Miniprotein binders against q96jn8r1131to1294. Designs and how they scored, part 37

Target 1, 164 residues: q96jn8r1131to1294
Amino acid sequence: TLEFLENHGKNILLSNGNRTATRVASYNQGIVVINQPLVPQLLVQVRIDFLNRQWTSSLVLGVITCAPERLNFPASACALKRAAWLLRGRGVFHNGLKICEKFGPNLDTCPEGTILGLRLDSSGGLHLHVNGVDQGVAVPDVPQPCHALVDLYGQCEQVTIVNP
Below, E stands for the ipSAE of ESMFold2; O stands for the ipSAE of OpenDDE; V2 stands for 0.75 times the mean of E and O plus 0.25 times the DockQ between their complexes.

## First folded at step 5 (miniprotein)

Design h30 (at its last look DockQ between E and O 0.01; V2 from the best seeds 0.00; counts 0 for: pae O 7.6 > 1.5, placed apart)
Fold by OpenDDE base, look of step 5:
Formats: structure tokens, C-alpha cells, sequence
Structure h30 (fold): chain B 164 residues (1-164), chain A 82 residues (1-82)
């Protein structure tokens, strides 16, 4: 089953069989990683459960290609300078550098209840799904193996892994 | 072994990316070439980590050579992007 790893950001509390992540303090230190690596055609989805409007920005979604079990997580995904492909706002980032200005909907404005998904296609392209709708290829060729990463940042205070 | 298979797959993918990057650079798409090279570097880093974990000096050396190649191509590509 899909779960968040026990190795996570300092402000994260896991519940619901490690399928729910809650940031219980501040606006950062909220990185979580899903236990199973992405495999072609597997759709991994998380639902935005709660937003706190006192903060700005929202969750970052992406993948990492390093071993997640021993990773020393920074305060935010933005600080990942290695082995990271991230979706933030409408941008796509690789190791902290923006490689695409406009992709899909703005993650910073997704409301509670939004279901976000990641899927590798047979060609290694990373797809973003929003409420079941394929938004297209965010990254054309993602190194494998890779793990889905969620940064509960800013407004985003809780997410839950949901089955397709 | 399964580990050997994994290593071979990594090597193949790295080499594929490097060759494709070279072609794209020559064909006038240096930006895409740059992205491929960045991906190659990620895989090379993974290969290096595996080599170190296994204590395989030969593999580590190979990974380092691949990194040098990637960096050389990247340098050329970046010059074209200026």
C-alpha cells in the first residue's frame, strides 16, 4: 500500500496508517515522501485536505531520485538542489532551477479537496493529474527509480494519499 | 544479478541521454540538450552512489568519466545558449 515514509519533515505528523500528513507547526518543514517508487502507469494521488490562509504559497509536488529513507530534508522543497523535479505554482523546477514557466493549473490556488496525481508514462514522462484530468507531461524523461514528494508548504497543512 | 542488471540499465540510459544531447546540440536545440544533460547527471550521481556502496572502484571510475563527458557537452551547449 502507498504510505508516507517515516522519514519526513520536522513539522509533520503522520496519521491514518501513514496515509495522512499534517503540518502541525509553522509554515515549513513539511516534506513527505511516498514509500513506493513510481513505476510506469502507476497513478499516485494526494488530496489537499486543509488550507490555512494565514500563509502564502501552497504545496509543492514532485519527485526525487535519491534514496528517501536517509535523506536529510531541508525546510522546504525549494532548497532541494539535487535529484529533484518539482512542481510549484505553475512552474516546473529541476534542482532549484525553473525549466518551465507555465504548466497546468497554479498549485498555489488549488482549493481544498483538489486531488493531485503523478504518473509516469511508458516513455518516462511525468504527468500531472488534477482531479483525474491529465494535464500533460511536466517532465519528459524522469530518471528512475524516483519517489513522489509532497511539500506541505505555506497554506497547505494536510494531505491524504487517495486511491485512483 | 539484479544489481548488475540495474547498473547496466543505468549505464545504457546515461549513454543514450548523452548521445541524444549531442545530436540535439548539433541540430540547433541546445536548450533541450541542456535538459537531457541535467538528467544524465542525475543518473550519473546515482551510479556513483551505487559504486561507492558496492566498493566498486572500476564502476566509480566509469561514472566519473561519464560525468566529465556530460560536463564537456554541457559546456559546449551553454556556449551556444549565450
Amino acid sequence: as target 1 above (164 residues)
Amino acid sequence: SEEEKRIEELLWKIKELLEEAKLLAEEGDPEKARRLLEMAKILIELLMRIAKELGNEELLKLAEELLKEAEQILKKVEEKLK
Scores: ipSAE 0.009, ipTM 0.249, lowest interface PAE 7.6, mean pLDDT 90
Fold by ESMFold2, look of step 5:
Structure h30 (fold): chain B 164 residues (1-164), chain A 82 residues (1-82)
Amino acid sequence: as target 1 above (164 residues)
Amino acid sequence: SEEEKRIEELLWKIKELLEEAKLLAEEGDPEKARRLLEMAKILIELLMRIAKELGNEELLKLAEELLKEAEQILKKVEEKLK
């Protein structure tokens, strides 16, 4: 079964059989990683359970291509300068550098209840799903193995892994 | 201290969630009230764990009372969602 890995950001509390991640302090230190690598047939989905609109930015979603079990996570995913492909706002980032100004919907405006999904296609393309609808290829060729990452940043205080 | 500040912030957030959940239960948005109460319970359980680690019996009793309040409101909300 898919779970969040026990190696996570310092402000995260795991619950619900490690399927729910809650950021319990501050606005950062909220990186979580799914415990299994993505494979082409695997759709990883999380539901946004709780937002605090005090903040202006929201969650970051993406993948890392290094082994996550012993990785030292920075305070925010934006500080990942290696092995990271991230969706933030409308932008796509690789190792901290914006490579696409506008991709899918603006993640900063997704409401509570939104279900966000990540999967690889057969060519290694990374797809974003929003409420079950494929938004297309965000990243055309992601190295494998890679793991799905969520940074419970800013507005986003809780997410839960849901079955497809 | 930093731990006292952490406890203070948790208490403020729990109380805010419970008050908002009470209003939403009365105003006819019970699904949102349910989500707020579930979040409150998670934070209360964290507060209980902190209280046990510190040996702070007064804080533990307060957290248990908050949990009971949250569960009572949640039960009423769940009846409305049926």
Scores: ipSAE 0.230, ipTM 0.648, lowest interface PAE 4.5, mean pLDDT 89
ESMFold2 (binder alone), look of step 5: mean pLDDT 85; pTM 0.823

Design h31 (at its last look DockQ between E and O 0.02; V2 from the best seeds 0.00; counts 0 for: pae E 6.7 > 1.5, placed apart)
Fold by OpenDDE base, look of step 5:
Structure h31 (fold): chain B 164 residues (1-164), chain A 82 residues (1-82)
Amino acid sequence: as target 1 above (164 residues)
Amino acid sequence: SEEEKRIEELLWKIKELLEEAKRLAEYGDPEKARRLLEMAKILIELLMRIAKELGNEELLKLAEELLKEAEQILKKVEEKLK
């Protein structure tokens, strides 16, 4: 089953069989990684459970290609400088550099209840799904194996892995 | 009292600005962080004046600590702006 790894950001508390992640302090230190690597046609989805409006910005969603069990997580996904492809706001980032200005909906404005998904296609393209709708290829060729990463950042204080 | 409420609101706003400034600096908007810190400093100075007028040493110390924190954050932000 899909779960968040025990190796996670310092402000994260896991619950619900490690399927729910809650950031219990501040606005950062909220990175979590899903245990199973992405494989073609596997749709991994998380639901935004709770937003705290005292902060701006919101969750970052993406993938990493390094071993997640041994990774020393930085305070935010923004600080990942290697092996990282991230969706933040409407932008796509690779190792901290913006490679696309506008893609899909603005993650910073997704309301509670929004279901965000990641899926690799047969060509290695990483797709973003929003409430079950395929938004297209965010990253055309992602190295495998890779793991889905969620940064509970800013407003986003809780997410839960949900089944398709 | 009404005065106490105003002080609490001021403290809350200051702390909010400081945290948001730290976040923005981390997020990659040090210029906006700098602006928030300048606002925070103005509010802290107001708090210091209030503390002095009330003769509240504890509040004055708190304000001084907040100022120190703001200055430390500002220093880091300014380094990012170079």
Scores: ipSAE 0.094, ipTM 0.556, lowest interface PAE 2.0, mean pLDDT 92
Fold by ESMFold2, look of step 5:
Structure h31 (fold): chain B 164 residues (1-164), chain A 82 residues (1-82)
Amino acid sequence: as target 1 above (164 residues)
Amino acid sequence: SEEEKRIEELLWKIKELLEEAKRLAEYGDPEKARRLLEMAKILIELLMRIAKELGNEELLKLAEELLKEAEQILKKVEEKLK
């Protein structure tokens, strides 16, 4: 079954059989990774459980292609300068550089209860799902294997993996 | 100190969650109250671990009192969800 990997950001507490991640301090150090790589038939979904609106930025979603056990997690996903494709706010970023100005909804405004999904298509395209609705291809050709990542940044204090 | 500030922030957050959960249990959305109580219990568990690391018996007893309060609110929530 899908779980968050035990190697995670310093401010994360895992619970609920490692299916729930909670950021228990500060605004950062909240990176978590799903314990299985993405494959085309796999839809990874997380529900936003808790937001703290005193922050203006919220969670980051994305993928990394380096092995998760070799990674020293930075304070935020934006500091990943290699092997990372991230959806942040309205933009898409590759290795810290914005490659798309606007894709899908603004992640900074998604309310509690929103279910966000990541899926690869057969061509290696990375799709974002929002509440079951495919938003299209955010990144057209992601190398495999890749691993789904959530950064519980700013507003986002808890997410839970949910089954499709 | 940095550790005292961390403890203060945790206590503030726990009490905020319990107050909102109590309000929701009495006047509103009991399913959301349940979710707030689950978050509060997670943070209380963290506070208990910090108290044990520091050897702070007063903080540990405070965390135990907060846990009892969370459980009492949960009983109200469960009555509403029947």
Scores: ipSAE 0.041, ipTM 0.515, lowest interface PAE 6.7, mean pLDDT 87
ESMFold2 (binder alone), look of step 5: mean pLDDT 85; pTM 0.835

Design p60 (at its last look DockQ between E and O 0.93; V2 from the best seeds 0.00; counts 0 for: pae E 3.0 > 1.5)
Fold by ESMFold2, look of step 5:
Structure p60 (fold): chain B 164 residues (1-164), chain A 82 residues (1-82)
Amino acid sequence: as target 1 above (164 residues)
Amino acid sequence: SPEEIVEEVKKLIEEALELAKKGDKYEAVWKLYEALDLVERLGNEELEKAVREAMEAIERGDPELAEKILREALKLAEEKSE
């Protein structure tokens, strides 16, 4: 059963059997991690439940390749300088460095109700799904094990894990 | 040394302000996180607060406020190092 880990950003409140994450303060400190590593054919999906448009940036999606249970998360995923591959705005980032200018939609403009998914393919490629549609390979060769990460950043104040 | 760290922080902040004015807000905030790590090592609470406030201002879409905050804090930090 997919749930958010109890180890998360300090502004997160978990609910709905740890399947819903809410950022209850500020614009940051909202990192959550899915409790199981990605394996081929496992599609992890979250629905954007609530956005606050006073902020300019929105959620970040990605994976971390280090063990998440005792990791001390920074205030924002963009400060992860090691073992991280992130989808942010229009770009793809590895350890804080932009490696692709435009992939998939601009995450800063995804409306409430958007369902975003992450999975690995058989070659270790990381795929983004948007409302059930595969956007292709964002990152071609992610080391395993890795865990899906969501940063409820800026606009994004609530997401819920949903079944495919 | 602390003086070398202050100079590096100043460099990172100037780079962040240039990025923010060009509309590169994602890279600007990234630079400010680099600066914040160093500022926390200095233990300069006023500069730390200013960097955090500037990051919030950038995220609210107000890079001019971020610049005002950071330039005043840097000026005070440089005066204390004299």
Scores: ipSAE 0.330, ipTM 0.662, lowest interface PAE 3.0, mean pLDDT 88
Fold by OpenDDE base, look of step 5:
Structure p60 (fold): chain B 164 residues (1-164), chain A 82 residues (1-82)
Amino acid sequence: as target 1 above (164 residues)
Amino acid sequence: SPEEIVEEVKKLIEEALELAKKGDKYEAVWKLYEALDLVERLGNEELEKAVREAMEAIERGDPELAEKILREALKLAEEKSE
């Protein structure tokens, strides 16, 4: 069963069998990691449940290749300087460096109800899915094992893991 | 050295402000996170607070407030170092 790990950002409260993450304070400290590592053809999806529009940015989605159980989470995923591939806005980032300027839809403007998915293909390419539509390869070769990461940042205050 | 760290902090803050003014809030916040790390090493609580407040201001969509906060904090820090 896909769940968020108990090791998470300090402003996160988990519910619904650890399948729902809610950021209950501020705009940051909202990182969560999904328990099971990504394997080829496994589609992991989260739904944006609630947006607080007093903030401008929104969630960050990506993967980490370090052990998530021991990770001391920074206030934001953007502070991850190693073992991290992240999607924010329309950009793709690796260890804090932008490696792609424009990819897929702008995550900052995704409305409530949007379902975002991550999937590894057989070649190790990381795909972004938006409402069931494959947006293409965001990262061509991701080391395995890796875990899906969601940073409930800015507007994004609640997400829920959903089945395909 | 502490002096070198201070100079780096100033540089990062200025870069962040420029980015924020251009609307590149993501990159601006990144610079401020880097600055924050250095400021924490310095133990300057006032500047640390200012950086955190500025980051929040940027995320609220108010880069002008962020600039005000940071410039005031830098001014105070410089005055205390004299």
Scores: ipSAE 0.619, ipTM 0.842, lowest interface PAE 0.7, mean pLDDT 93
ESMFold2 (binder alone), look of step 5: mean pLDDT 81; pTM 0.767

Design p61 (at its last look DockQ between E and O 0.82; V2 from the best seeds 0.00; counts 0 for: pae E 2.0 > 1.5)
Fold by OpenDDE base, look of step 5:
Structure p61 (fold): chain B 164 residues (1-164), chain A 82 residues (1-82)
Amino acid sequence: as target 1 above (164 residues)
Amino acid sequence: SPEEIVEEVKKLIEEALELAKKGDKWEAVWKLYEALDLVERLGNEELEKAVREALEAIERGDPELAEKILREALKLAEEKSE
């Protein structure tokens, strides 16, 4: 079953069989990684449960291609310097480099209840799904294996893994 | 070297300041997290605190406060380089 790994950001508390992640302090230190690597045609989804509007940014979503069990997570996914492809706001980033200016909806403005999904296609393209709708290929060729990463950042205080 | 790190930190803070001024919040934040990583290597707790406070100000939606703090951070970095 899909769960968040026990190796996570310092401000994260896991619950519901590690399917729910809650950031219990501040606005950062909220990175979590899903245990099973993405494989073609597997849709991994998380639901935004709660937003704290005292902050301005929101969650970052993406994948990492390094071993997540041993990763020393920084305070923000923005500080990941290798093996990281991230969706932030409307941008797509690779190791800190913006590779796409406008992609999909603005993650900073997704309301509570939004379901965000990641899926690899047969060609290694990483797709973003929003409320079940395929937004297209965010990253054309992602190395495998890779793991879905969620940074509970800013407003985003809780997410839950949901089944398709 | 420590001197090179300080110079890079100054550069990153300056870039973050300019980005913040023109409303590129995420880009500014990214630069500051890079700066924070370098400052932690330096072991300068005062400068580290300033960078963290700037980040928090940005995330709270107070760019004016962030800019103020970043200017102070630049001064601290300059003092470290001297």
Scores: ipSAE 0.774, ipTM 0.896, lowest interface PAE 0.6, mean pLDDT 94
Fold by ESMFold2, look of step 5:
Structure p61 (fold): chain B 164 residues (1-164), chain A 82 residues (1-82)
Amino acid sequence: as target 1 above (164 residues)
Amino acid sequence: SPEEIVEEVKKLIEEALELAKKGDKWEAVWKLYEALDLVERLGNEELEKAVREALEAIERGDPELAEKILREALKLAEEKSE
């Protein structure tokens, strides 16, 4: 079953059988990773449970292609300079560089209850789903294996893995 | 070396300030997180505190405070390298 990996950001507390991640301090140190790599038939979905709108930016979604079990996570996914493809705000980023100005909705404005999903297609394209609706290919050819990542950054203080 | 790391941290902070003036908030924040990682390894408490406070100020919506904090930290770092 899908769970958050026990190796995670320092401000994360896992609960609900490791299906819920809560950032219990500050605004960063909130990286979590799903416990198995993406495969084409796998849709990973998380629900935004709790937002603190006093912060100006919100969660980051994406994938990493390096092994996550013993990785030392930085304070923010923004500092991942190797093997990372990230969706932040409306932008798509690869290893710290913006590669697309606008893709999908603005993650900084998604309300509580929004369900966000990641999957690979048969060509290795990374898709974003929002409330069950496929937003299309964010990244056309992600190397495999890759691992779904959520950074509970800024506004985002809790997410829960949900079934598709 | 510690001296090389201090110079890299100062360079990253200066780049972040320039990016913030251009309205490139994301890029500025990125540079500051890179600086934070380096300064934490240095053990320089004053610079580390300044970078942490500046990042938090940005995320609380007060980039002018962040700029003030960083400019004061740069001046202090330059004086110590006399």
Scores: ipSAE 0.422, ipTM 0.702, lowest interface PAE 2.0, mean pLDDT 86
ESMFold2 (binder alone), look of step 5: mean pLDDT 79; pTM 0.742

Design p62 (at its last look DockQ between E and O 0.01; V2 from the best seeds 0.00; counts 0 for: pae O 11.3 > 1.5, placed apart)
Fold by ESMFold2, look of step 5:
Structure p62 (fold): chain B 164 residues (1-164), chain A 82 residues (1-82)
Amino acid sequence: as target 1 above (164 residues)
Amino acid sequence: SPEEIVEEVKKLIEEALELAKKGDKYYAVWKLYLALDLVERLGNEELEKAVREALEAIERGDPELAEKILREALKLAEEKSE
């Protein structure tokens, strides 16, 4: 079953059978990773449970292609130096560099209750889903294996894995 | 070496200052998180605190304070390299 991996950011508390992640301090150190690699037909979904609007930016969503169990996570997902593909704000980023100016929603404005989903298609294309609706291919060819990642950054203080 | 790491941190802070002036918040923050990762490995508590405070100021929406902190952090990094 889908859970957040026990190896996570320093400010994360896992609960609800490791299906809920809460950032319990500060505004960063909130990276969590889904415990199973993405495969075709697997839709990983998280619901935004709680936002604190005092911060100017919000969660980051994406994938990493490094094995996550012993990875030393930086304070922010944007500092991942290898094989990371991230949705942040309005853009898509690869290893810190913007590769698409606009894709899907602006994550900094998504309200509480929004359900965000990631899946791979058969060609390795990464799809974003928003409240069950496929937004299309964010990244055309992600190396496999890869794991879904959420960084509970800034505004985002809690997310929960939900079933499709 | 520690001296080479301090010089790289100084370079990243200078880049973040330029990016922040242009309104490139994402890239300014990116450079500062790269600097933070390096300075944490140094064990230089004063420089680490300055980078952390600058990041927090940016994320609280106080760019004037962030610029002030970044300029002080740059001066701190220059003093260590002398």
Scores: ipSAE 0.594, ipTM 0.803, lowest interface PAE 1.5, mean pLDDT 89
Fold by OpenDDE base, look of step 5:
Structure p62 (fold): chain B 164 residues (1-164), chain A 82 residues (1-82)
Amino acid sequence: as target 1 above (164 residues)
Amino acid sequence: SPEEIVEEVKKLIEEALELAKKGDKYYAVWKLYLALDLVERLGNEELEKAVREALEAIERGDPELAEKILREALKLAEEKSE
């Protein structure tokens, strides 16, 4: 069963069998990591449960290739300088650097109820899914093992892991 | 428009070609995946095949073959734009 790890950002409160993450303070320090590593053809999905319009920007979605249990999380995923492949807005980032300007829908404008998914293909390509629709390869040749990461940032205050 | 898509595909293929020449496998493949997505929208099976073959060549570690295929793909894209 997919769950969020107990090692998470300091503003996160886990519930619902660790399948729901809620940022209970401020706008940051909301990083969570899913316990099971991504394997080919496994679709991992989270649903945006609640958006707080007080803030700007929204969640960051991606993967890390280091051991998540030992990771000291920064205040935001954007501060990860190694082993991180992230989707923010319409951009793709590697270790804090934007490597693609436009990919998929704008994550900052996804409404509540949106289901975002990550999936590795047999070649190591990382796919983004939006409401069950494959948006294509966001990152090719992702090192394995890797874990799905969600940064509850800005507007995004709650997400839940959902089954495909 | 289809014409705009073709121009973007050409750009991506050209960028991939240059990256492949430099041995930058990761970014070359990325550009080609982006190109592949656009080509699929065009419905051009021949160009799609070429892009896929180039991807495979890069992944198998045959940059020379990849470069050859990418040049051919570029020609195909140019023909489509005419």
Scores: ipSAE 0.005, ipTM 0.182, lowest interface PAE 11.3, mean pLDDT 89
ESMFold2 (binder alone), look of step 5: mean pLDDT 81; pTM 0.762

Design q40 (at its last look DockQ between E and O 0.28; V2 from the best seeds 0.00; counts 0 for: pae O 1.7 > 1.5)
Fold by ESMFold2, look of step 5:
Structure q40 (fold): chain B 164 residues (1-164), chain A 82 residues (1-82)
Amino acid sequence: as target 1 above (164 residues)
Amino acid sequence: SPEEIVEEVKKLIEEAILLAEKGDKEEAVKKLREALELVRRLGNEELEKAVREAIEAIKRGDPWLAELILDEALELAEEKSE
């Protein structure tokens, strides 16, 4: 089954058979990665379990295309300058560069209980799902293999991998 | 030394982003203005521009974007010094 990798941000505690990630300190050091690469027909979904609205920014969702098992993660996903594609707010970022100003819903407004999903289509396009609804192609033609990533940043303190 | 200045700028930036994420925008901006004074001593126009842009991002309530701007500029500044 899908699990978060043991290689993760320093402030993360894994539980629930490594299907739940909790940021237990501060606002950052919360990057987690799903243990299996995305393939067509695999929908990786996480539920937002807990938000602390006292922080200003919130979660980042995305993919990395390099092998994640021994990667040294930065404190924040914004510092991923190689092989990363990120969704934050309504923006899409590639290696630190904003490439799209408005895609899908504003992720910063998603409440606790929201289920966020990532999937590749047959052309390598990266799709965002929100509560089971496909939001379309966020990133065309993502190189494979790639792994789903969540940065439990700011407001986002806990997420759990859920089945579709 | 330039290396000591860059390390102090990094420290001020880290403190500023934490303050901004906690909602303390005024204190965050003060930290970045301290960083700006040090950056002027480096003579790095690109980093100076990035600090000003980050201040504006924090004022708009977007410290994540401020961190992204500053991380890119610091990486470039370190590459030029290598």
Scores: ipSAE 0.831, ipTM 0.912, lowest interface PAE 0.6, mean pLDDT 92
Fold by OpenDDE base, look of step 5:
Order: C-alpha cells, then structure tokens, then sequence
Structure q40 (fold): chain B 164 residues (1-164), chain A 82 residues (1-82)
C-alpha cells in the first residue's frame, strides 16, 4: 500500500492511513515522501486537496534517490542539493539547478482536485501525469531506486495519494 | 558601525520572514521597510535592491523567495563590511 513515510517535514500532519498529508502551519516545512520506491510502469498519484490562496507558489513534485527514512528534510524541496529531481512551476530541477525551463503544465496553477502522477518508463525516464494524461518525460534517466517526493509548499496545504 | 547596522537589518529581516510565514504580509513589509531605512545608511545599493525585491515577493505571497533574495544579499553585504 502506498503511504507517506513517517519521516516528513515539521509542518506535516499525516492522516487517512498516512495517505493524506496536511501542512498545518506556515508555507513550508511540508516535504513528504511516498514509502514504496518507484518501479517501472508503476503510476504513483497524488491529488491536490486544498489550496490556500494567500500564497502564490504551490507544490513541488519529484523524486529522491537517497534513503528517505534517514533524510533530514530542509524547509523546502528547493533546498535539496543532492539526489533530487524536482518539478516546480514549469521547471525541472536537479539538485537545486534548473535543467529545464518549460515542462508540462505550471504546477503553481493546478487547481484543487488535480491529480498529479509520477511514473518511470522502461528506460528510466520519469514521466509526469496530470489528470491521467502523460505529459512526457521530465527526467530522461533517473537512478533507481528512487522515491516520489511531494513538497506541500505555498498554496498546497493538503494532498492525498490516490489509486490510478 | 556598518557591522552593527547589518546585524540590526538581519534582525528585522528575520522578524519580517517570521511574520510572512504566519501570513501577516503587511507587518512583514513594515519590518522590511524599517530595514530598508537602515540599509540606506550603509549605501549598499545591492542590498537595497534586494530588500525592495523581497518586499514585492512577500506581497505576492512568496516568503521563500523573499528569504532567498535577502539571504544572498546579506551574505554579500557582510563580506563587504569585513
């Protein structure tokens, strides 16, 4: 069963069998990681449940290749400097460096109810799915094992893991 | 001294960020405006620019960006003051 790990950002409260993450304070400290590593063809999806419009930026979505159980999470995924491939806004980032300016929809403008998915293809390419639609390869060759990461940042105050 | 001013600016910035984190944009901006007055005494144009940009970031609802901008500028300012 896909769940968020107990090791999470300081402002996160897990519920619903650890399938729902809620940021209960501020705009940051909201990183969560899904327990099972991504394997080829497995689609992992989260739904944006609630947005707080007092902020502008929104969730960051991506993968990490370090051991998530031992990771000391920074206040924001953007501060991850190793083993991290992230999608923020329309950009793709690797270890804090933007490696792609425009990819897929702008995550900062995804409304509540949007279902975001990550999937590895047989070649190690990381795909973004939006409401079930494959947006293409965001990262062409992701090291394995890797874990899906969600940073409940800014507007994004709650997400829930959903089945495909 | 310039060093003392920088320290005071840092305190104001920290307070501003905390306020911004709580969603109190108006008070956060007020703190940064106070910081701006002190920065003007330094004559550090780069830091002044940073503070103004940070104010706009907070107004838009992006405290992280504000913090990033300010941290970078403060580091540079401290280097210059040493």
Amino acid sequence: as target 1 above (164 residues)
Amino acid sequence: SPEEIVEEVKKLIEEAILLAEKGDKEEAVKKLREALELVRRLGNEELEKAVREAIEAIKRGDPWLAELILDEALELAEEKSE
Scores: ipSAE 0.242, ipTM 0.643, lowest interface PAE 1.6, mean pLDDT 92
ESMFold2 (binder alone), look of step 5: mean pLDDT 79; pTM 0.746

Design q41 (at its last look DockQ between E and O 0.29; V2 from the best seeds 0.00; counts 0 for: pae O 2.0 > 1.5)
Fold by ESMFold2, look of step 5:
Structure q41 (fold): chain B 164 residues (1-164), chain A 82 residues (1-82)
Amino acid sequence: as target 1 above (164 residues)
Amino acid sequence: SPEEIVEEVKKLIEEAIWLAEKGDKEEAVKKLREALELVRRLGNEELEKAVREAIEAIKRGDPWLAELILDEALELAEEKSE
C-alpha cells in the first residue's frame, strides 16, 4: 500500500497509517516522498486537505531519482539540485532550473479537495492528473527508478494519499 | 572574514524569505538590501546579481522563486570560499 516514507521534512507529522502528512510548523521543512517507485500502472494521488492562505507560496509536486530512504532533505524543494523534477505553479523545474514556463493548470490556484496525481507512461513520461483528468506529459523522459514527492510548502499544510 | 560575511548573508536571506512568505514584502526587501551591502563587500558579482533578482521576485509576489535564485548563488559563493 502507498504510504509516505518516514524519512521526511522536519516539520512533517505523519498520521492515518502514514497516508496523511501535515506540516505542523513554519512554512517549509515539508518534503514528503511516496514509499514506492513510480511504474506505468501506478497512479499516485494526493488530496489537498488544508490550505492556509496567509502564506504566499504553495505546494510543489514532483519526482526524485535518488534513493529516498536515507536522503537528507533540504528545507525547500527548490534546493534539490540533483535528480529532481518539480512542478510548481505552472512551471516545470529540473535540478533548480525552470525548463517549462507553462504546463497544466496553475497549482497555486487548486483549492482544498483537489486531487493531484502523478504517474509515468510506458516511455518514461511524467503525467500530472488533476481531479482525475490527465494534463499530459510534464517531463518526457524521467529516469527510473523515481519516487513521487510533495513539498508541503507555504499554504499547503496537509495532504492525504488517496487510492483510486 | 569572507566566510563570516557569507554566513550573515545566509541569515539575512533566510529571514527575508520567511518575511516574504508571511506577506511582509517591505521588511523582506529591507533584509535583502542589508544582505546586498554585505555582498558588495565580498566582491561577488554573481551573488550581488542574484540578490537584486530575488528582490524583484519578492516584489512580484514570488518568494519561492527568490529562494531558488538565492540558493543557487549561495551554493556557488560557498564553493569559492573553499
Scores: ipSAE 0.829, ipTM 0.913, lowest interface PAE 0.6, mean pLDDT 92
Fold by OpenDDE base, look of step 5:
Structure q41 (fold): chain B 164 residues (1-164), chain A 82 residues (1-82)
Amino acid sequence: as target 1 above (164 residues)
Amino acid sequence: SPEEIVEEVKKLIEEAIWLAEKGDKEEAVKKLREALELVRRLGNEELEKAVREAIEAIKRGDPWLAELILDEALELAEEKSE
């Protein structure tokens, strides 16, 4: 069963069998990691449940290749300096550095109800899915094992893991 | 001294970010405006620009961006003051 790990950002409360993450304070400290590592052809999806328009930026989505149980999370995923591939806005980031300017839809403008997915293909390429539609390869070769990461940042105050 | 001014600016920035984190944009911006006045004494154009940009970032609802901009500029300012 896919769940969020108990090791999470300071402002996160888990519910619904740890399948729902809610940021209950401020705009940051909202990183969560999914328990099972990504394996080829496994589609991991989260639904944006609630947005707070007080903020402009929104969730960050990606993967980490370090042990998530022992990770000391920074206030924002964008501050991760190692073992991190992240999607923010329309950009792709590796260890805090932008490696792609335009990819997929702008995550900052995804409305409530949007379902975002991550999937590894057989070649190690990381795919983004939006409402079930494969947006293509965001990262061509991701080291394995890796875990899906969601940063409930800015607008994004709640997400839930959903089945494909 | 320039070093003392930078330290005071840092304090104001920290307060501003804290306020922004609480969702108090108006007070956060107010603190940064106070910082801006001190920065003008330094004559540091880069830091002044950063403070202005940070104010706009907070107004738009992106405190992280404000913090990023300010941290980078403060680091440079400290180097120049040494």
Scores: ipSAE 0.203, ipTM 0.599, lowest interface PAE 2.0, mean pLDDT 91
ESMFold2 (binder alone), look of step 5: mean pLDDT 80; pTM 0.748

